# VH-VL binders against Glutathione S-transferase TCHQD (TCHQD): the designs that were tried, part 5

Target 1, 266 residues: Glutathione S-transferase TCHQD (TCHQD), of Arabidopsis thaliana (Mouse-ear cress) (o80662)
Amino acid sequence: MQLYHHPYSIDSQRVRLALEEKGIDYTSYHVNPITGKHMDPSFFRMNPNAKLPVFRNGSHIILDTIEIIEYLERIAEVSSGIEDATFNREVVEWMRKIREWESKLFTLAHIPDNRRLYVSKFLRMVVIARMAESPDLASAYHRKLREAYDTEDKLKDPGALRRSKDHLLRLLDEVETKLEGTTYLAGNEFSMADVMLIPVLARLSLLDLEEEYISSRKNLAEYWALVRRRPSYKKVIGRYFNGWRKYATLVKTWMFVRVRSLLRKY

## First folded at step 18 (VH-VL; from k6 with heavy chain D99E)

Design n1
Fold by OpenDDE, look of step 19:
Structure n1 (fold): chain C 266 residues (1-266), chain A 120 residues (1-120), chain B 107 residues (1-107)
Amino acid sequence: as target 1 above (266 residues)
Amino acid sequence: EVQLVESGGGVVQPGRSLRLSCSASGFTFSSYWMNWVRQAPGKGLEWVAYISSSGTYTYYADSVKGRFTISRDNSKNTLFLQMDSLRPEDTGVYFCAREEGSYYDAFDIWGQGTPVTVSS
Amino acid sequence: DIQMTQSPSSLSASVGDRVTITCRASQDIDNYLNWYQQTPGKAPKLLIYDASYLQSGVPSRFSGSGSGTDYTFTISSLQPEDIATYYCQQYYDYPLTFGQGTKLQIT
């Protein structure tokens, strides 16, 4: 089993958390979307949507995060002989609910304009370069380029930004209410619902929004502290984003982008 | 001054119960996860249990699970350890310790400890 | 459970000496490691957190390094007040576990 992912990708974090929680071994491949690695022709041919993560088991490729997690659940069930591996209805409902919030626009809106625009421009240049190198993929690359421009337009739309924020607020309020009665999101046991939520909270922390969005909610704050104690979190997210570590990771990526830009090596 | 003060230690016979207290001052007690750590005579440190800031979440070492109960009263800035079915191997100094509250499970504040002796 | 093995168990050195203590974990703990100092009859004191970061108020002669399973605690210049037992502690997984300790004495 192979996983193409990146530590910055929320969906990658979700799948990795699931893998770790289930004790499933896999081969890890880092594909950095900030540096444009996901636009490389070899990867792009396999995944023209250029979204992470990509899960591969032999000839079977799964691109959808929830489908990947469900697939992993089945694997775990077969291996353990435990028949109770079916997601209960509540778990599935939470997984889908959490997935409805798109983090990309929200994240970009909280990145300084100078850095955001710099990376955006860089990625557009990468796409253009790839189009020139692989004319057979030109149509798909054009689609990605259009998506990039659309994202920029949405970032200039206060209404779109507000809708994204309001969606997150509603989600967190629902989570807060749920946690009043249960230890974890879908009950008193850790589940894949939590696997879906944890990367959202981690993203808020990464953006220095923990005080505003998490600490302001009593149950969520304590929940957040609890789940961060899990080895899966420490391995998948903590090692990259806890405390000082987030700066090292971000600076490294930023420097890489700057150097490539200066050298015009796209 | 940030301070933790343990009390309630003593000499008891095996099978008896003892309740330890830890009084906190100088900081917002209700904002911190708290722990008990013990040290047998002439031995190293052993983690015993943690409790979350509100008391919602608790976790125990296997050696004390089912016998010890960690709790807290935030209104009184006090941490408790109810020890039931005590055994000779439970003998030692018991420390309450505060977690630093960031991303790390580090104990940045400790009490001076209270001695517990379990003997026939 | 993650086992922490310290070495040496005891150490004697002179004032001004460089002292090194090692801690090995039974598995990769990814720098989720703390170092504590305990003087006789006193509570432990946090010196280093996250393998290499100095706790506020701790003298700069103390330092930590390492990665994976192997970690090192160093006193660059031993002082008389450093007579104590030192413990490593992992917080990668529960239960939290300590090394057996290193008793440091001055000759």
Scores: ipSAE 0.894, ipTM 0.945, lowest interface PAE 0.5, mean pLDDT 94
Fold by ESMFold2, look of step 19:
Structure n1 (fold): chain C 266 residues (1-266), chain A 120 residues (1-120), chain B 107 residues (1-107)
Amino acid sequence: as target 1 above (266 residues)
Amino acid sequence: EVQLVESGGGVVQPGRSLRLSCSASGFTFSSYWMNWVRQAPGKGLEWVAYISSSGTYTYYADSVKGRFTISRDNSKNTLFLQMDSLRPEDTGVYFCAREEGSYYDAFDIWGQGTPVTVSS
Amino acid sequence: DIQMTQSPSSLSASVGDRVTITCRASQDIDNYLNWYQQTPGKAPKLLIYDASYLQSGVPSRFSGSGSGTDYTFTISSLQPEDIATYYCQQYYDYPLTFGQGTKLQIT
């Protein structure tokens, strides 16, 4: 089994948390989207949407995060001969609810404009170079270029940004209420619902929004502290972002992008 | 001044019970996760249990699970350790410890410790 | 449980010496490690957290480094007040575990 992912991607974190929690061995292939490597032709042929993660087991390629987790559930089930009771209808309902939140727009709206536009320009230049390099993929690359401009337009739409924030607030309020009665999101045992939620909280921490969105909710704040004690979290997310680590990671990432952009390396 | 003060230690026979208390002052007790750590005579440190800031989440070392109960009363700024079915290997100095924030599971404030001796 | 093994178990050094203590974990703990000082008859004191960050109020002669399974604690210039037992503590997984301690004495 192979996973094409990046440690900073929400959906990559979700799949990797699932793998770690289920004890499933896999081969890791890092693809850094900020450097434009997700647009390399070999990766793009496998995944024309250029989205992470991409999961492969033999000839079976799965691109959708929830579909990947459902596949992993089936693997764990047949290996043990025990159906995983933590992957029930409530778990699926929470997973769908959490996935519906528009995380990309929310994230980009909290990045300073100068840094965001700098990376956006770099990635557009990468796409243009790849189109020239691989004419057989030109229509797919052209679609990605259009998406980049469309995203810039959405950032100018205050209604879209407000809807994403309001959706998050409602989601976290529902989580806060649920946690009053249970240890974890879908009951008293850790489940794939928690796997879907934890990267959302980690993204809020990365953007320095914990106080506003997490600490303001007593049950959620304790839950966030509890789940960070898990080895899966520490390996998948905490390695890069726990406490002071996040600031070192952000500085290194920004410096890398600036150097590559100045050298015009694609 | 931030301070933790343990009490309730003593000499007891095997199979008996003892309740330790830890009084907190100089900080907002209800905002911190709390721990018990013990040290056998002339030996190293052994983590015993934690309790979350509200008291909702608890966790125990296997050596004490089922015999010890960690609890807290946030209105009295007090942490407790109820120790039942005591054994000679439970002998040692018991420290209460405050966690530094929620990221490092590090103990930035410790009490002076209270001695517990379990012997016939 | 993750076992933490310190080396040496004890050592003697002179004032001004550079002192190095090592801590080895039974598995990769990815810098999830803290260091404590315990002076005789006292409670432990946090010196270093997350392998290399100095706790507020701790003298700069103390430092930590390492990765994976192998971690190092250093006192750059030993002072008389540094006589103590030093412990590493991992926080990768529960139960939290400490090294057996390194007793430091002044020659």
Scores: ipSAE 0.811, ipTM 0.921, lowest interface PAE 0.9, mean pLDDT 88

## First folded at step 19 (VH-VL; from n1 with heavy chain G101N)

Design o2
Fold by ESMFold2, last read:
Structure o2 (fold): chain C 266 residues (1-266), chain A 120 residues (1-120), chain B 107 residues (1-107)
Amino acid sequence: as target 1 above (266 residues)
Amino acid sequence: EVQLVESGGGVVQPGRSLRLSCSASGFTFSSYWMNWVRQAPGKGLEWVAYISSSGTYTYYADSVKGRFTISRDNSKNTLFLQMDSLRPEDTGVYFCAREENSYYDAFDIWGQGTPVTVSS
Amino acid sequence: DIQMTQSPSSLSASVGDRVTITCRASQDIDNYLNWYQQTPGKAPKLLIYDASYLQSGVPSRFSGSGSGTDYTFTISSLQPEDIATYYCQQYYDYPLTFGQGTKLQIT
């Protein structure tokens, strides 16, 4: 089993947390979206949406995060001969609810404009270069270029950001209330519902929004402290972002982008 | 001054119980996760248990699970450790310790310790 | 449980010497490690957290480094007040575990 991912992607983190919690071995292939590697022709042919993560087991390719997790539940059941009672209807409903929050727009809106525009310009140049290198894929690359401009238009719509924020607030309020009655999101046992939520909380911490969104909610704040004690969190997310580590990671990432741009490595 | 003061240690026979207390002062006790750590005579440190700031979440070392109970009373700024079915290997100095924050599981404030001896 | 093994168990050095203590984990703990100093008859004192960050109020002669399974604690110029037992503590997984300690003495 192979996973094409990047450690900073929310959905990549969700799939990796699921794999770690289930003790499933996999081969990790890093694809860095900041450098445009997710649009290299070989990867693009396998994943025409240029989205992460991509899960592969032989000839079987799965792109949807929830579908991947459901597949992992099936593999675990076959190997152990036992159905996991903590993967039930309530868990799946939480997973869908959490996925519905649009994290990309929210994240991009909290990145400083000069950094965002710098990376955006670099990525557009990558697309243009790839069209020249692989004419047989030119239509698909042109579609990705159009999608990039459409995203820029959405970032200019203050109503879209406000709706994403309001959606997140409602989600976190619902989580806060649920945690009054249970240890974890979908009961007193850790489940795939928690796996879906943890990267959302980690993203808020990465953006320095923990006080506004997490610490303001007593139950959620203690829950966030609790789940960070798990080895799955430590390996998948904490390695890069735990505490002060996030600032070292951000500095390294920006230096990496600057060096590649100076070397014109597209 | 930020302080933790343990009490309730003593000499007891195997199979008996003790209840340790840890009194906190100089900080907002209800905002911090708390731990017990013990040290056998002439030996190193052994983590025993933690309790979350509200008291909702607890966790124990395997060596004490089912015999020890960690609790807190935030209205009295007090941490407790109920030690039942004591064994000779539970002998040592018991420290209460404050976690500075939840990111490093590091203990920035410790009490002076209270000695516990389990012997016949 | 993650076992933490310190080396050496005991060490003597002169004032001004560079002192090095090592800590090896039974598995990769990815810098999830803290260091403590315990002077005789006293409670432990946090010196270093997350393998390399110096706790507030701790002298700059103390430092930490390492990765994976192998970690190093260094005193750049030993002082008389540094006589203590030093412990590493991992926080990758529960239960939290400490090394057995390294007793440091002045010759």
Scores: ipSAE 0.813, ipTM 0.925, lowest interface PAE 0.8, mean pLDDT 88
Fold by ESMFold2, look of step 20:
Structure o2 (fold): chain C 266 residues (1-266), chain A 120 residues (1-120), chain B 107 residues (1-107)
Amino acid sequence: as target 1 above (266 residues)
Amino acid sequence: EVQLVESGGGVVQPGRSLRLSCSASGFTFSSYWMNWVRQAPGKGLEWVAYISSSGTYTYYADSVKGRFTISRDNSKNTLFLQMDSLRPEDTGVYFCAREENSYYDAFDIWGQGTPVTVSS
Amino acid sequence: DIQMTQSPSSLSASVGDRVTITCRASQDIDNYLNWYQQTPGKAPKLLIYDASYLQSGVPSRFSGSGSGTDYTFTISSLQPEDIATYYCQQYYDYPLTFGQGTKLQIT
């Protein structure tokens, strides 16, 4: 099994957490979206939507995060011989509820304008260069360029940003209430519902928003501390972002983008 | 001054029970996850259990699971370890330890330890 | 359980010497490792966390490094007050486990 992903992507983290929790071996291929590598013509031809992650098991290719996790649940069920290892209704309901929150807009809105605009300009220039290199993909690259401008327009819309924040607050309030009675989100056992939620909390931590969104909620704050003790978290997320590690990771990422832009390497 | 003081250790026969206490002072006890760590005579350190800041989450080493119960009373700034069905291999000095924060599972403050001997 | 093996079990050195203690994990623990000092008759004291970060108030002669399964703890210039047993502790997975200890003596 093969996973094309980037360790900093929420959906990549969700799939990797599922793989690790189920003990499924996989080969990891990094594709860095911040530097525009997911827009390289060779990758784009294999994945015309340029979305991460891409999961492959032999000839079977799955692009949707929940579909990937459902596939992994079925593999784990067959291997264990336990029929009752599949999704239950509550887990699926939580997974879809958590996915409905639009994390990309929220994330970009909390990045300092200087850094956001710099990366955005860099990525647009990458797309333009790729169109010149691969005329047969020009219409697909035009669509991605339009998507980038549409995202910038949404970032200037205070109503869209407020709705994303309000949605997150309602979601976290519901999680806080649920955790009054259970160890984990969908019961007293760790499930794929937790796999969907943990990267949201990790993103809030990365953006220095723990106090506002996590620490203000007593049950959620302890839950966040609890789930970070799991080896799956430590391998998938903590490696890059645990404690002081996040600052080293951010510095390395920013320096890489600055150097490539100064050298005009696209 | 940040301080942890254990008490309740002693000599007991196998199969009996003992309850350890750990009194905290000089910090906001209810904000910290707490642990018990033990050290057999002439041996190294062995992690025993943790309890979350509110007391909601607990976890135990396999060697004590089902026999030991970690608990806390935040109103009295006190951590407890109820040790049931004691065995000779439970003999050692028992330390309570404070986690500095939840990112490193590192113990920045320790008590002096209380000795427990399980012998007939 | 993740086994932590320290080397050497005991060592002697002179004041001013550079001392190195190693800790090997039974699996990759990706720098999820802490170091403690236990002076005779006392409780352990945290010196280093996350493999290489010095705890507040700890002298700069202490340091840590390593990756994967292999980690080192170094005292750059040994002082008389450094007589102690030193322990590594992994926090990649529960149960948390310690190395068996390294007893440091001064000649």
Scores: ipSAE 0.784, ipTM 0.911, lowest interface PAE 1.1, mean pLDDT 88
Fold by OpenDDE, look of step 20:
Order: sequence, then C-alpha cells, then structure tokens
Structure o2 (fold): chain C 266 residues (1-266), chain A 120 residues (1-120), chain B 107 residues (1-107)
Amino acid sequence: as target 1 above (266 residues)
Amino acid sequence: EVQLVESGGGVVQPGRSLRLSCSASGFTFSSYWMNWVRQAPGKGLEWVAYISSSGTYTYYADSVKGRFTISRDNSKNTLFLQMDSLRPEDTGVYFCAREENSYYDAFDIWGQGTPVTVSS
Amino acid sequence: DIQMTQSPSSLSASVGDRVTITCRASQDIDNYLNWYQQTPGKAPKLLIYDASYLQSGVPSRFSGSGSGTDYTFTISSLQPEDIATYYCQQYYDYPLTFGQGTKLQIT
C-alpha cells in the first residue's frame, strides 16, 4: 500500500491518522503541493485533480478521503478477525459533516497576502511549465489554472470568506455541544470521526487561531488536549507542527519556493 | 508562589483504602492537567494517573487500574487519589505533579510527596 | 509499554567535569522526552523538555540531545549542587515511563 501525501494536507493527515490508529503499514511518498510536485506529469496523470492524498493498493487507487478511510477499516477488520465491518451511523454522519467544511479558502485567507500571492504565482508558473512539457495534459493543466484564478476571486469576496468562517463556527459549536455528553465525537470511544476533526483543529493551531476557535470552547479545548496525547497524532501531525517545528517546516518550504522562483526553475 | 502540597499518606494494611490529597496554590488550578507519580523506596519514578483540567478525562497505569481513582475539586484547588485494595507494592512516596502545558507531558511543578506504606 | 533504559546507573565525577547520561527507548519516541533532577529527599525537578529544550530557570550547563531511540543528557561543568538522581521520561505513549535513574555523586 502506498500513500501520496503531504504533512500540511488536512486530508492527508486524516488518512495518515487512520493508518496509524489501525496499525496498517504503508509506503509514504511526500508530494508537496506548495512546491508544485503534485503537478509533475507522472503524478498528474494518475491524479489529474492534483488533490492529496492518493491511496494506492496494487491496481486499486482511491482519491476520496472518506473512501480511503472506509477501505482501511475493512482491511483492519479482515486482519483482526473482528467483525466491526461498518462504521456506525453516527461516525459516518460526523465524517461527512466535518468534510463539508472546505479548509483551503479559510487557510489562504489567513496567510499574509505577500506570501500567498507569491506562492500562487509560483504555482501558476509551474503549471505553465508542465503544460509545455506535456502537451497531452494541457487541457487538465488549464483546468488547474482556472481553478487557481477562481480561488483568487473567492479570496476577494468578503461574503465567501464569511461563509467559510461561519461554517467552521457552526461546526465547532456542534462539536462543543456533542462533547458535553460524550468523551469523543461519536461516543465514548475514539473513532474515525475524531480522525476527521483532529486535522481541522491542528490547522487552526497552525494558523495561530487556537485561542479564538478552540480555547474559547471548554469541552473542545480539553478534547484537543486529549487527542494530542495519542501516538498517532504525535507521529502524523505533532512531528511537524508542535511548537517550533511548524516554523522550521514552513521556512524550508518557503525558501525552496523562493530559490526556484529566483532561478526560474519551475 | 506556585506550590503543590500532598497529604493523606500513612501506614495501612493490605486491602485497606487510603485517600491522598494535593492542595494547589499560586496558579489557576482549573487550567492544568494534573498527575500522580509515585516512587517506591529506593526505586525510580512511576507514573500513576492523570486527570484533565475539568476532570472529564482520566487515565491510569495498568498497575493501579480498577483500584485507584483520580479526581479533583477545582473549587477547592485540590487533587485527590482514592486508593482502594492497597497492596504492598503500592508502598512509596506519592507526588502530585502539574503538566506545564498541553503540548508537553512534562511536569514542571511537583509537591513534596506524601509517604504511603502498605504492610501487614 | 515503552521501556526507558538509562546508563550508567551510577557515576562519580569531580567538580568541573563534563558528565554525560544516556537514555535509550525501546522504540522511536521522536524527541518526546523529558529530563528530571531529584535531589535526596526532594521532589523531582524538570530540567529538559522535548529532548533538548532547557526549562526556564535551569542553568545553561544542563543540556539534552538525541533523536529516535537514543538521547543524551549533559552537564558541561559539574557543580556541587548537582548531586542528584537524574531521570529520563518519555511521553510519546501512555503509560508514561521513566528511566531507572542515574545517581550522580561528586568525588
């Protein structure tokens, strides 16, 4: 089993958390979307949407995060002999609910404009370069360029940004309410619902919004502290985002982009 | 001054119960996760249990699970350890310890410890 | 459970000496390691957190390093007040576990 992912990708984090929680071995491939690696022709041919993660088991490729998690659950069941074949209804409902919030727009809105625009321009240049190298993929690359421009337009729309924020607030309020009655999101046991939520909280922390969105909610704050104690979190997210580590990773990526831009090596 | 003070230790027979207390002062007690750590005579440190800020989450070492109960009263700035079905191997000094922050399970503040002796 | 093995169990050194204590974990703990000092009759004191970061108020002669399974605690210049037992502690997984301790004496 192979996983193409990046530590900063929320959906990648979800899948990796699931893998770790289930004790499933996999080969890890880092594909950095900020550096444009996801636009490489070989990867792009496999995944024209250029979204992470990509899960591969032999000839079977799964691109949808929830589908990947469900697939992993089945694998775990077969291996353990434990007939827990289906997520309970509540787990599935939470997974879907959490997935409805799109983190990309929210994240980009909280990145300084100078950095955001720099990376955006860089990525556009990368796509253009790849298009020239692989004319057969030109149509798909054009689609990605259009998406990039659409994203920029949304970022200029205060209404769109507000909607994204409000969606997150509603989600977190629902979580807060739920945690009043249960230890974890979908009950008193850790589940894949938690796997879906944890990367959202981690993103908020990464963006230095923990006080505003997490600490302001009593149950959520304790929950957040609890789930960070898990080895899966420490391995998948903590390694990259805890304390000073988040700066190291970000600086490296930024420097890489700057150097490539300066050298016009796209 | 930030301080933790344990009390309630003593000599008890096997099978008996003992309740330890830890009084906190000098900081916002309700904002911190708390732990019990014990040390057998002449031995190293052994983690016993933790409790979350509000008391919602608890976790125990296997050696004490089902016998010990960690709790807290935030209104009184007090941490408790109810020890039931005590065994000779439970003998030692019991420390309450504060976790520094939510990122590190590091204990930055300790009490002086209270001695517990379980003997027939 | 993750086992923490310290070495040596005991050592003697002179004032001004460089002292090194090692701690090995039974598995990779990814720098989730703390170091404590316990003087006789007192509670443990946190010295190093996250494998290499000095706790506030702790003298700079104390340091920590390492990665993966192997970690090192160092006193650059031993002082008389450093007579104590030192413990490593992992917090990668529960239960939290400590090394067996290293008793440090001054010759």
Scores: ipSAE 0.914, ipTM 0.957, lowest interface PAE 0.5, mean pLDDT 94

